# Designs tried in a protein design chat: VHH binders against FYVE, RhoGEF and PH domain-containing protein tag-77 (tag-77). Part 27

Target 1, 198 residues: FYVE, RhoGEF and PH domain-containing protein tag-77 (tag-77), of Caenorhabditis elegans (x5lx76r375to572)
Amino acid sequence: KLHYAAVEFLKVQNNYVQYLKEMAVLYPEYMERFGKRVGRDLLASHNGHENVVLQIKKIMVQILPIHEMLLKEIDKVCSNWDSRYPNMSKTIGTFADFLKCCQPFLDNKADFLNKLLQLRNEDKEFDEATYMFETEVFKRGKKGAVIQQLDQVHQNFMRYKLLMLRYSEYLIDDCDEKEKAQEAIQKLENVTQAVNQK
Below, E stands for the ipSAE of ESMFold2; O stands for the ipSAE of OpenDDE; V2 stands for 0.75 times the mean of E and O plus 0.25 times the DockQ between their complexes.

## First folded at step 22 (VHH; framework vhh_7zox_3)

Design y04 (from x05 with A33M H52R Y108H; at its last look DockQ between E and O 0.65; V2 from the best seeds 0.00; counts 0 for: pae E 6.0 > 2)
Fold by ESMFold2, look of step 22:
Structure y04 (fold): chain B 198 residues (1-198), chain A 119 residues (1-119)
Amino acid sequence: as target 1 above (198 residues)
Amino acid sequence: DVQLVESGGGLVQPGGSLRLSCVASGFTFSDYMMGWVRQAPGKGLEWVSDIRYGGDTYYADSVEGRFAISRDNAKNTLYLQMNRLKPEDTAVYYCATGWYPWEDTFDHAGQGTQVTVSS
């Protein structure tokens, strides 16, 4: 059960790194290729401002390397796993403060949402390209999935505490790892309050 | 410890209504997305609805327009209002957090409450 809880960190982190790559790399590239096929620059400036897809890309590119580093460290812990010497808490605790890297995205999420909705309403080719990306590449739901999944950044940030709570449930009382788990949980609570209260 | 306790299930005729409740403890309820998933006999888990940190709500196609998710952060309680119930809605309904529509597992889920829609 303890090993399963530790492996869940790896599953969640792999999925999130894939999401970041989808928004930072695959979506802009898809829009570029689709645009060439239909003779349009779908990523051109809109209403005098940089296209929202490129704005999102810029922020996701900043977030992605931090999470790739965390993924590598989680993978090391899982690959060398020995339930007699559990050791996930230090890795999570060490990265807790860096998880605030989501803040620039969260600050702009409402604006990104509104601009994506506006572009999809006003530009038929942008809307068609986004729909095709959602169905052929993104694989995260149905119509509107790109917009629905903007919440993933905040929701993933909040999941680390929940994962630590579950992991801690399977640790033996009065062991060093359980104490480190409580310390990591407290760090995550403090970081969460700082981010949510800004 | 994180606890999620569902209630409000029961037997109801087609076309009827039920309101599910889920009381949460062991985490700061208002900071987390919450959702409902269900499992019909002999089937896997099916996402039903969720409510996100910003208050946005989302529904599976099969329940949209009939079900309404809500939360009361002061009471640490999640709700699912289920209207115009159909036999296909028969399932054990679980309250969950740490979950997305494409995932078949949850960071935390309750023990579930049975909903049976039958004549």
Scores: ipSAE 0.179, ipTM 0.609, lowest interface PAE 6.0, mean pLDDT 86
Fold by OpenDDE, look of step 22:
Structure y04 (fold): chain B 198 residues (1-198), chain A 119 residues (1-119)
Amino acid sequence: as target 1 above (198 residues)
Amino acid sequence: DVQLVESGGGLVQPGGSLRLSCVASGFTFSDYMMGWVRQAPGKGLEWVSDIRYGGDTYYADSVEGRFAISRDNAKNTLYLQMNRLKPEDTAVYYCATGWYPWEDTFDHAGQGTQVTVSS
């Protein structure tokens, strides 16, 4: 059970890193390719501002490397797992200090959502391209998934604490890892509060 | 420990209404996206509705316009107002801390509350 809980960190982190890659790389590239086929630039400036897809990309490319590093660390912990000496807490606790990297995205999430909605409503080719991306590549829901899943950054941000809570439930009360887990949880709580209050 | 306790289910006739409640404990309720999922007999879990960060709400196509999700952070309570109920809405309804379509799962859910729509 404890090993299962540890592996769940890996699964979650893999999926999240994939999401970040999809938004930072695959979505913009898809729009570029689609635009070429239809003979227009779908990533052109809109209403006098940089295209929102590129704005999102700019932030996601900053978040992605940090989470890729965490993925590697989680994978190492899981690959070398010893149930007698569980050790996920240190990795997660350390990572908590870097979660602030998500702040720029969280601060602009509402704006991105509005811009994407507007662009999809005003540009039919952009909407169609995005729809095809959602169905052919993104596959994280149905139509509108790109917009709806903008919350995934915030969700995953909060999910680490939930994962640690669950992980801690499988630990023996008097073990060293239990104490470390509680420390990590508290750290995540503090960071979460700090980020959410901004 | 994270706990979610659903209530408000029951038997109702088609076209009727129910209001589900979910009381959360063991975590900072206000920090998390909350939602409802349901499982009909012989079917898998189905996402119903989310209330997202900032108060945005999302609904499955099957319930859009009939259901309304809300929350009271002071009471650590999630609600689902269900109007114009249909037999196909019959299911166990679960309160969840989050739904992840890409994983087809949630973080935490309660024991559920039975909703039966039948004439």
Scores: ipSAE 0.491, ipTM 0.754, lowest interface PAE 1.5, mean pLDDT 92
ESMFold2 (binder alone), look of step 22: mean pLDDT 82; pTM 0.832

Design y05 (from x05 with H52R T105I Y108H; at its last look DockQ between E and O 0.63; V2 from the best seeds 0.00; counts 0 for: pae E 8.9 > 2)
Fold by OpenDDE, look of step 22:
Structure y05 (fold): chain B 198 residues (1-198), chain A 119 residues (1-119)
Amino acid sequence: as target 1 above (198 residues)
Amino acid sequence: DVQLVESGGGLVQPGGSLRLSCVASGFTFSDYAMGWVRQAPGKGLEWVSDIRYGGDTYYADSVEGRFAISRDNAKNTLYLQMNRLKPEDTAVYYCATGWYPWEDIFDHAGQGTQVTVSS
């Protein structure tokens, strides 16, 4: 069970990093390619502002490297896993200090959502392109999946604490790792509270 | 420990209504997205609805317009109002700390509550 919990970190982080890449790189590129096919710049400024897709890209590009680093560290922990000496807590605890990188996105998430909704409503080609991206890349098959998944940043931001809570439940009460896990959880709590109160 | 306790399930006739509740403990309820998933006999887990930290709500196509998710953060309680119930809504409904559609998983779920829609 403990090993399973550790592996869950890896799975979650892999999926999350993939999402970040999709939003930082694949979505903009897809829109560019689609636009070329239809003879339009789908990433053009809208209502006098930079295209929201590019705004999202700029922030995601800042978040992605930090989470990729975490992924590597989690992978190392899992690859060298010893049930006698579980060692996930230090990695997560250290990472907690870097979660603030998500703040700019979280602060603007509502705005991004509104802008995307508006743009999709006002630009049929943009809407179609986004829908095709959702089906071909996201593979969700649901219109609006991009806007729905904007919350991945916040959900994953908060998810680390939940994963650590579960991880901690499988640890022996008096082991060193249990104490480290508690410390990590506290760090995560502090960071998440700071972010959510804004 | 994280705990989620569902209630409100039961037997109803088609077209009837039920309201599910989920009481959460062991974590800061208000900080997390919450959701409902269900498992019908012989089928896998199906996402039903979730409510995000900001209050945004999302629904599966199969329940859109019939179900309404809400939360009371002061009570650490998640709700699912189910109207115009259909036989195909028959399932065990689980409260989750968050459904992750991109992974088709959740981190924590309760024991579930049985909903049976039958004439």
Scores: ipSAE 0.394, ipTM 0.728, lowest interface PAE 1.2, mean pLDDT 91
Fold by ESMFold2, look of step 22:
Structure y05 (fold): chain B 198 residues (1-198), chain A 119 residues (1-119)
Amino acid sequence: as target 1 above (198 residues)
Amino acid sequence: DVQLVESGGGLVQPGGSLRLSCVASGFTFSDYAMGWVRQAPGKGLEWVSDIRYGGDTYYADSVEGRFAISRDNAKNTLYLQMNRLKPEDTAVYYCATGWYPWEDIFDHAGQGTQVTVSS
């Protein structure tokens, strides 16, 4: 049970890091390649402003390294796992304050969503390229997946508290690890309240 | 502890309607995306619908236009209104949270409620 709960952190973090790479790296690269093939710069400025895909990339490349480091630490904990000496809480607690790195994205999410929708409506080649990315690379959903997945940043952040609560439930009472788990949960709660006030 | 309790399933004729409910406890309901998944006999789990933080709703192609998901944050309750039901909608329906949309990954699900569509 305790080992399964710890492995869930690894699964969740793997999926999230992949999502961040898809948005920060793969999507802009796909749009560049598609654009070269059709003779257009699909990432050109729109309405006098930097293209929204590049704006999203700029923020995602700041989020990605923090989560890659967390993934590496979670992987180490799971690879060396011994249920007699559980030790996930320190890793999560150490990174808890860093998880608010998502705040700049969340502050701008509504604007990014509106700009993506507008660009897809007004630029048919951009729309087709995004659709092809959704089906060939992202391979999620049948329409609007890039738009719908913008919620991943918020939902993944909220999910860490649920994961820690489940992990803590399987720890024996009155042990050092359970005390550290409760400290990590409190740190996550404090950050969650700050994020949700947006 | 996180708990999700589904209700409202039953036997209904083709073309009929049914309303599922899911009462949640043990977490701040309004902060999380909520969804419905179903499992038909002999098949795997199929995502049906979800409703995001902020109220946006999404549906599988097989149910879009027939089903409506909603939530009442004051009552910690998720709903699924199911209209124009077909025999292929027969399944156990589960309420879930902690969802990555379109990957059928969730942290918690309820015990499920049976929906049977037949004459």
Scores: ipSAE 0.011, ipTM 0.386, lowest interface PAE 8.9, mean pLDDT 82
ESMFold2 (binder alone), look of step 22: mean pLDDT 83; pTM 0.847

Design y06 (from x06 with S30R K64E; at its last look DockQ between E and O 0.66; V2 from the best seeds 0.00; counts 0 for: pae E 4.0 > 2)
Fold by OpenDDE, look of step 22:
Structure y06 (fold): chain B 198 residues (1-198), chain A 119 residues (1-119)
Amino acid sequence: as target 1 above (198 residues)
Amino acid sequence: DVQLVESGGGLVQPGGSLRLSCVASGFTFRDYAMGWVRQAPGKGLEWVSDIRYGGDTYYADSVEGRFAISRDNAKNTLYLQMNRLKPEDTAVYYCATGWYPWEDTFDYAGQGTQVTVSS
């Protein structure tokens, strides 16, 4: 069970990094290609501001490298796993200090949501392009998945604590790793509270 | 320890209504997305609805317009108002710490509450 819990970190992180790549790179590129086919710039400024897809991209490209780094570290821990000496807590605890990188996105998430909704409602071709992206590339749900899953950043931001709680439940009482896990959980709590209170 | 305790299930006739509740403990409830999933007899786990940290709500197509998810953070309680119930809504309903569509999973879920819609 402990090993399973450790592997869950890897699975979650891998999926999340993939999401970040899709939003930072694949979605914008898809829109660009689609626009070329229909003879329009679907990433043009809208309502006097930069296209929301590009706004999201700008923030995601800042978040992605940090989470890729974590993915590598988690992978190392899992690849060298020894149930006698579990050691996921240090990695997660260290990473907690970098979660603040998500703050800019979280601060603007509501705005991004509104802008995407508005753009999809006002621009039929943009909506169609996004729909095709959702069905052909994103494959993370039905129509509207791009908008609905904007909250992945926050959900995954908060998820580390839950994963650590689960991980800690499988650790032996009074072992060194359990103490480290508790420290990591507290660190995550402090960081998450700071972010959510803004 | 994280705990989720569902209540409010029961037997209702088609067209009837139920309100499910879920009381959460062991974590900072207000900070997390919460959701409902269900499992009908002989079927797999199905996402029903979730409510995000910011209050945004989402529903499965099968329940859209009939179900309403809400939360009371002061009470650490998640709700699901189910109206115009159908026989196909019969299932065990589970409260979950959000739903992750990209993984078709959740982190924690309760023991579930049985909802039976039958004439």
Scores: ipSAE 0.640, ipTM 0.826, lowest interface PAE 0.8, mean pLDDT 93
Fold by ESMFold2, look of step 22:
Structure y06 (fold): chain B 198 residues (1-198), chain A 119 residues (1-119)
Amino acid sequence: as target 1 above (198 residues)
Amino acid sequence: DVQLVESGGGLVQPGGSLRLSCVASGFTFRDYAMGWVRQAPGKGLEWVSDIRYGGDTYYADSVEGRFAISRDNAKNTLYLQMNRLKPEDTAVYYCATGWYPWEDTFDYAGQGTQVTVSS
C-alpha cells in the first residue's frame, strides 16, 4: 500500500516531465520537420506575433527544469525506499512553493487555446502537422489532442495534493511522517488557493 | 478521506433515460477534473466523459450527443444525464476524480452504480 502510493509520485512525475518535453521540444521539432517536407515554415510569425507553438515552448522551458529536479528527488526517495522510514513528505513539501512556476502558463492558457484553434482552422498544413504529431508522437489516451491537453498543466499542479492525501492514508497515525504529510498538504492547499485566485 | 458515492443506476428499456449522481467529499471538489468511467461485464474500464476545471466537457464518441456531464460545485456533486440508452451502455458506472485522459487513469473512484439497458 504505502510503497505503491510512494511509487505513484514517481510514475506521475515521470509522465508529466515527458509531457513538458513533448510540448517544449518535440512539438516544435515535429512542426519544423513537417514544414521542411511540405516547403513551408509552419512556425512562422502569425498576424505579426510569434507563433503560438513557440510561445508555449518558451513557457514550458521555464517549467521543465523545476519538474526535472523534482523528478530527480522523487526518484532518490523511491530508489532508497524503506517502508519502515517513509520519507516522501519532505520532498513534496520542499517543492510545494516552486510549483507556482505554472502560473505564467495558466495566465496565458486561454490565449494559447484560441491561437492554436485559429491556426488549425486557417492553415491546412499546420492542422495536418498537428494532427500527425498527435497520432504519431503525442499519443495520449482518447482525449490526447494537443488542445485538450493544455489543461494538463493546471490539473498536474492540483494533483500533488491528491497524491499526498492518498500517501497519507497509508501512514500510521501519530508519527513524524504523518505530521509532515499534513504539513505538505497544507502548503499545497495554500499554494493552490493563491494560484486559483487569479 | 476522499469519498465518492454514486447513485441513480437501474434497469431501463432501450431508448430510456437515467441520471447518475456522484457526491464527493474529502477534497476541494471544484479544483479537480471529474469523470465517468464504465466497465461492461468481463471488459476493462472505458472512459465515458469528463468535465475539466473551468467547465469544459468531453465525451467518448459512443456517447456524444446522448450523454451530458455536469457538476454542481456548491453541492460537491457530479452528474451524468444519459439519454437514448442502448443495450451496449450496460455497465457499472464509476465516478472518478483526478481523471487524466493523457494517462488513461484516475486517482480515486467510487463503488460504482449498475446501469442495465434491457428489454
Scores: ipSAE 0.329, ipTM 0.685, lowest interface PAE 4.0, mean pLDDT 86
ESMFold2 (binder alone), look of step 22: mean pLDDT 83; pTM 0.849

## First folded at step 24 (VHH; framework vhh_7zox_3)

Design z01 (from y01 with Y58W; at its last look DockQ between E and O 0.58; V2 from the best seeds 0.00; counts 0 for: pae E 3.3 > 2)
Fold by ESMFold2, look of step 24:
Structure z01 (fold): chain B 198 residues (1-198), chain A 119 residues (1-119)
Amino acid sequence: as target 1 above (198 residues)
Amino acid sequence: DVQLVESGGGLVQPGGSLRLSCVASGFTFSDYAMGWVRQAPGKGLEWVSDIRYGGDTWYADSVEGRFAISRDNAKNTLYLQMNRLKPEDTAVYYCATGWYPWEDTFDYAGQGTQVTVSS
């Protein structure tokens, strides 16, 4: 069903914006609150470098507004939805170039992972606070979720192509929207190839 | 036109081994996390294993140590090596792309291959 495929964009985008807020806002805030309770600055510099949680925050704060704008546009498409006049393709195609905003995160993901693992190994209170964040904030999260979910950034970036492929499968052949869907898919392919080329 | 075609299932005795394959087309295989899910008769889907974009692998507790997931990006093929099979492993096994463990979901799956473990 075409409408279900369109709504799937909204569900996926809502979840991703929530994830970005969790990493950009909620995680640093949780670490500050936990740290005060135990008499520590859990976000202090580590090994002469800014704390990895703050480094991640800086990048996520740049990504988040772009995805909030996309969410708003997807929500408008879904709330005004009429299956006789489907129109998701323009919204996705318009935002395709902006989706590469994830590239600075992807370029640094291995480093963030290593620094986070190192800090969790070397600082027991940081590790405990992160575990508590994982289980209290990621609703049904588990131990290790902060590390596991770093992959979300790359996989969400790739996911728009699969969502567009599904959406396009339900469109009537020989319609303007089907043609625009193929154009958006090609644009997404070009952008993701450029990013993954690194 | 995304297609995932599983093969390699069959009837095997407990303790035996099988190797499942899944050939993918219609999307850029190497860009996505891939996974195996299974459905035993009369039951819901159960996640078995996944392999992420960077090659990291994860397994359900019930299969860890017995199953090994791998991929060959040049052949657009996902594999599941299943060793020391038990009757409880009997299920239809589905290959899935766009596996998202943070949502316990996937975007596409194949039609499945039957694995039956019985004496």
Scores: ipSAE 0.392, ipTM 0.722, lowest interface PAE 3.3, mean pLDDT 87
Fold by OpenDDE, look of step 24:
Structure z01 (fold): chain B 198 residues (1-198), chain A 119 residues (1-119)
Amino acid sequence: as target 1 above (198 residues)
Amino acid sequence: DVQLVESGGGLVQPGGSLRLSCVASGFTFSDYAMGWVRQAPGKGLEWVSDIRYGGDTWYADSVEGRFAISRDNAKNTLYLQMNRLKPEDTAVYYCATGWYPWEDTFDYAGQGTQVTVSS
């Protein structure tokens, strides 16, 4: 059970990193390629502002490396796992200090959502391209998945605490890792509160 | 420990309404996106609705326009107003934390409440 919980971190982080790559790299590139095929720049400025896809990209490219780093660390922990000496807490606790990198995205999430909705409504070629991306590449959720899943940053940001809570439940009460897990949970709580209070 | 306790399910005729409630404990309820999933007999888990950060609501196509999700953070309670119920809505409904499409799952869910729509 404990090992399962540890592996769950790896699975979750892999999926999340994939999402970040899709939004930071694959979606913009797809739009660029699509635009070239139709002879139009789909990432051009809209309503006098930088294209929202590029705005998202700019933030995601900053978030992605940090989360890839965590993925590597989680993978190391899982690859060298010893149930007699569980040690996920230190990795997650340390990473909690870097979660603030998500703040710029979270601060602008609502704006990104609105801009994407507006752009898809106003630009049919952009909408079509995005739809094709959703069906050919993204393949998550229902129609409009790109917009719907903008909350993945926030959800995964909060998810670490939930994962740690579950992880902690499988630990023996008097073990050192239990204490470290509680510390990590508290750290995540503090970070979460700081982010959500804005 | 994280706990989610659903209530409000029951037997209703087609076209009827039900209101589900879910009381959460063991975590800071207000900080998390919450949602509902359901499992019909012989079928897998199906995402129904989420209330995301900032209050944004999302619905599966099958329930859009009929169901309404809401929350009361002061009461740590999630709600699902279900109107114009159909037999195909028959399922065990689970209160859950956010849905993750990549995994087709949630982090935590309750024991569920049975909703049966039948004439």
Scores: ipSAE 0.675, ipTM 0.848, lowest interface PAE 1.0, mean pLDDT 93
ESMFold2 (binder alone), look of step 24: mean pLDDT 82; pTM 0.836

Design z02 (from y01 with D56E; at its last look DockQ between E and O 0.69; V2 from the best seeds 0.00; counts 0 for: pae E 3.8 > 2, grease 26 > 24.2)
Fold by OpenDDE, look of step 24:
Structure z02 (fold): chain B 198 residues (1-198), chain A 119 residues (1-119)
Amino acid sequence: as target 1 above (198 residues)
Amino acid sequence: DVQLVESGGGLVQPGGSLRLSCVASGFTFSDYAMGWVRQAPGKGLEWVSDIRYGGETYYADSVEGRFAISRDNAKNTLYLQMNRLKPEDTAVYYCATGWYPWEDTFDYAGQGTQVTVSS
């Protein structure tokens, strides 16, 4: 079970990085390509402001490398896993110090959602392009997948603590890793509290 | 340890109502999206509803307009008001952390409460 919990970190992080890439790279590029096909810049400024897709991109591009780095570290831990000497806590604990990089996204998420919804409502070509992206890339026929993706980014930010809590449950009470896990959990708690209070 | 404890299930006639409750402990309840999932006999887990960080609520198409999710952070409690219940709503209902739709999973869930809709 402990090994499973460790592998769960890898799975989750791999998916999370993919989600970030989708918003940082795939969605903007898709919109750009779509725009070119229809002879329109779908990422043009809207209502005198930078296009929300590009705003999201800017933030995602900043946090993506950090999360990719974590993915590599988690992968190393899992690849060299020894249940006699579990060591995920150090990796997650260290990473907790960098999670603040997500603050700008979390602070602006609601605004991004609103802007995206507004843009989709006001620009039918943008809406269509986004819908096609949702269906072609996410392979889900339900409208709103991009917006849902933004929420998933937030969920995954909070998910580390839950993963660590589960991980900790499988650790022996008197082992060093248990203490380290608790420390990591506390760090994550501090970070999440700081973020969610805004 | 993370704990989610559901209550409020039971037997009800079609068209009836139930109110499910879930008490959470072991984590900062208010920081997390919370939701409900259900499992009908012989079927897989089905997402029912989520309440997200800003209080936004989401519902499966099958329950939209009939179910209402809410939460009381001061009580660490999640609720699901179920109205106009149908036989197809019969399932074990689980309180869960927010659903991950791309993964079809959640991080934590309770033991569930049985809801049976039958004449």
Scores: ipSAE 0.773, ipTM 0.895, lowest interface PAE 0.7, mean pLDDT 94
Fold by ESMFold2, look of step 24:
Structure z02 (fold): chain B 198 residues (1-198), chain A 119 residues (1-119)
Amino acid sequence: as target 1 above (198 residues)
Amino acid sequence: DVQLVESGGGLVQPGGSLRLSCVASGFTFSDYAMGWVRQAPGKGLEWVSDIRYGGETYYADSVEGRFAISRDNAKNTLYLQMNRLKPEDTAVYYCATGWYPWEDTFDYAGQGTQVTVSS
């Protein structure tokens, strides 16, 4: 069903915006609160550089507003949905170029991963605080969830192409929306190629 | 259209080996994380292994050390080498793309290939 494929964009975007908020706001705040309880500044500079949690926050704060706007537009499309006049493709196609906002994170992801792993290995209280954040905020209790979540930025960036392919599969051939879907997929391919070539 | 076609299943004795293949088409294979999931008779889907965009590999505890996932981006093919097979490995094995282990979900899967480990 075409409507369920359109609603999947909303579900995916809601989850991603929540992830961005968790990394940009909730994680640093949790580390501050935990640090106060144990008498430590868990966000202090490490090895002469700004703490990796704060470095990640700085980039996520730039990504988050763009995705909040996309969420609002996707929600508008779904809230006004009429399967006789499907219209998700323009929204996705219009935002395709803005999705490059993930580039600064992707350029630094390996460094962030290494710094997080090092800090968790060397600082028991940082490690415990991160573990507690994972169990109290995610509610799923996944071991290593923060480190695994670094992959989500790239995975989400690539996901829009698959979502558009599935949405397009449910569209009637030779209609205006099918043509717009193909154009949006091509824009996403071009953006992905440009980012992945670096 | 996105398509995933698994092959390489069969009947094998305990302790034996099999190599599963999954040929992908309809999307840019090298851009996506790929995974294997399995479904034993009367049971739900169980994650087995995945390989990320950057080549990092992950395994369920029940198969780590025995199974090896790999990919050949030039051939659009995902592999699962299964060694020291046990009766509990009996299942239909599905190849998946758009694998999001954090959400325990995927966007596409194939029709699967049967693996039977029996005396």
Scores: ipSAE 0.337, ipTM 0.687, lowest interface PAE 3.8, mean pLDDT 86
ESMFold2 (binder alone), look of step 24: mean pLDDT 83; pTM 0.842

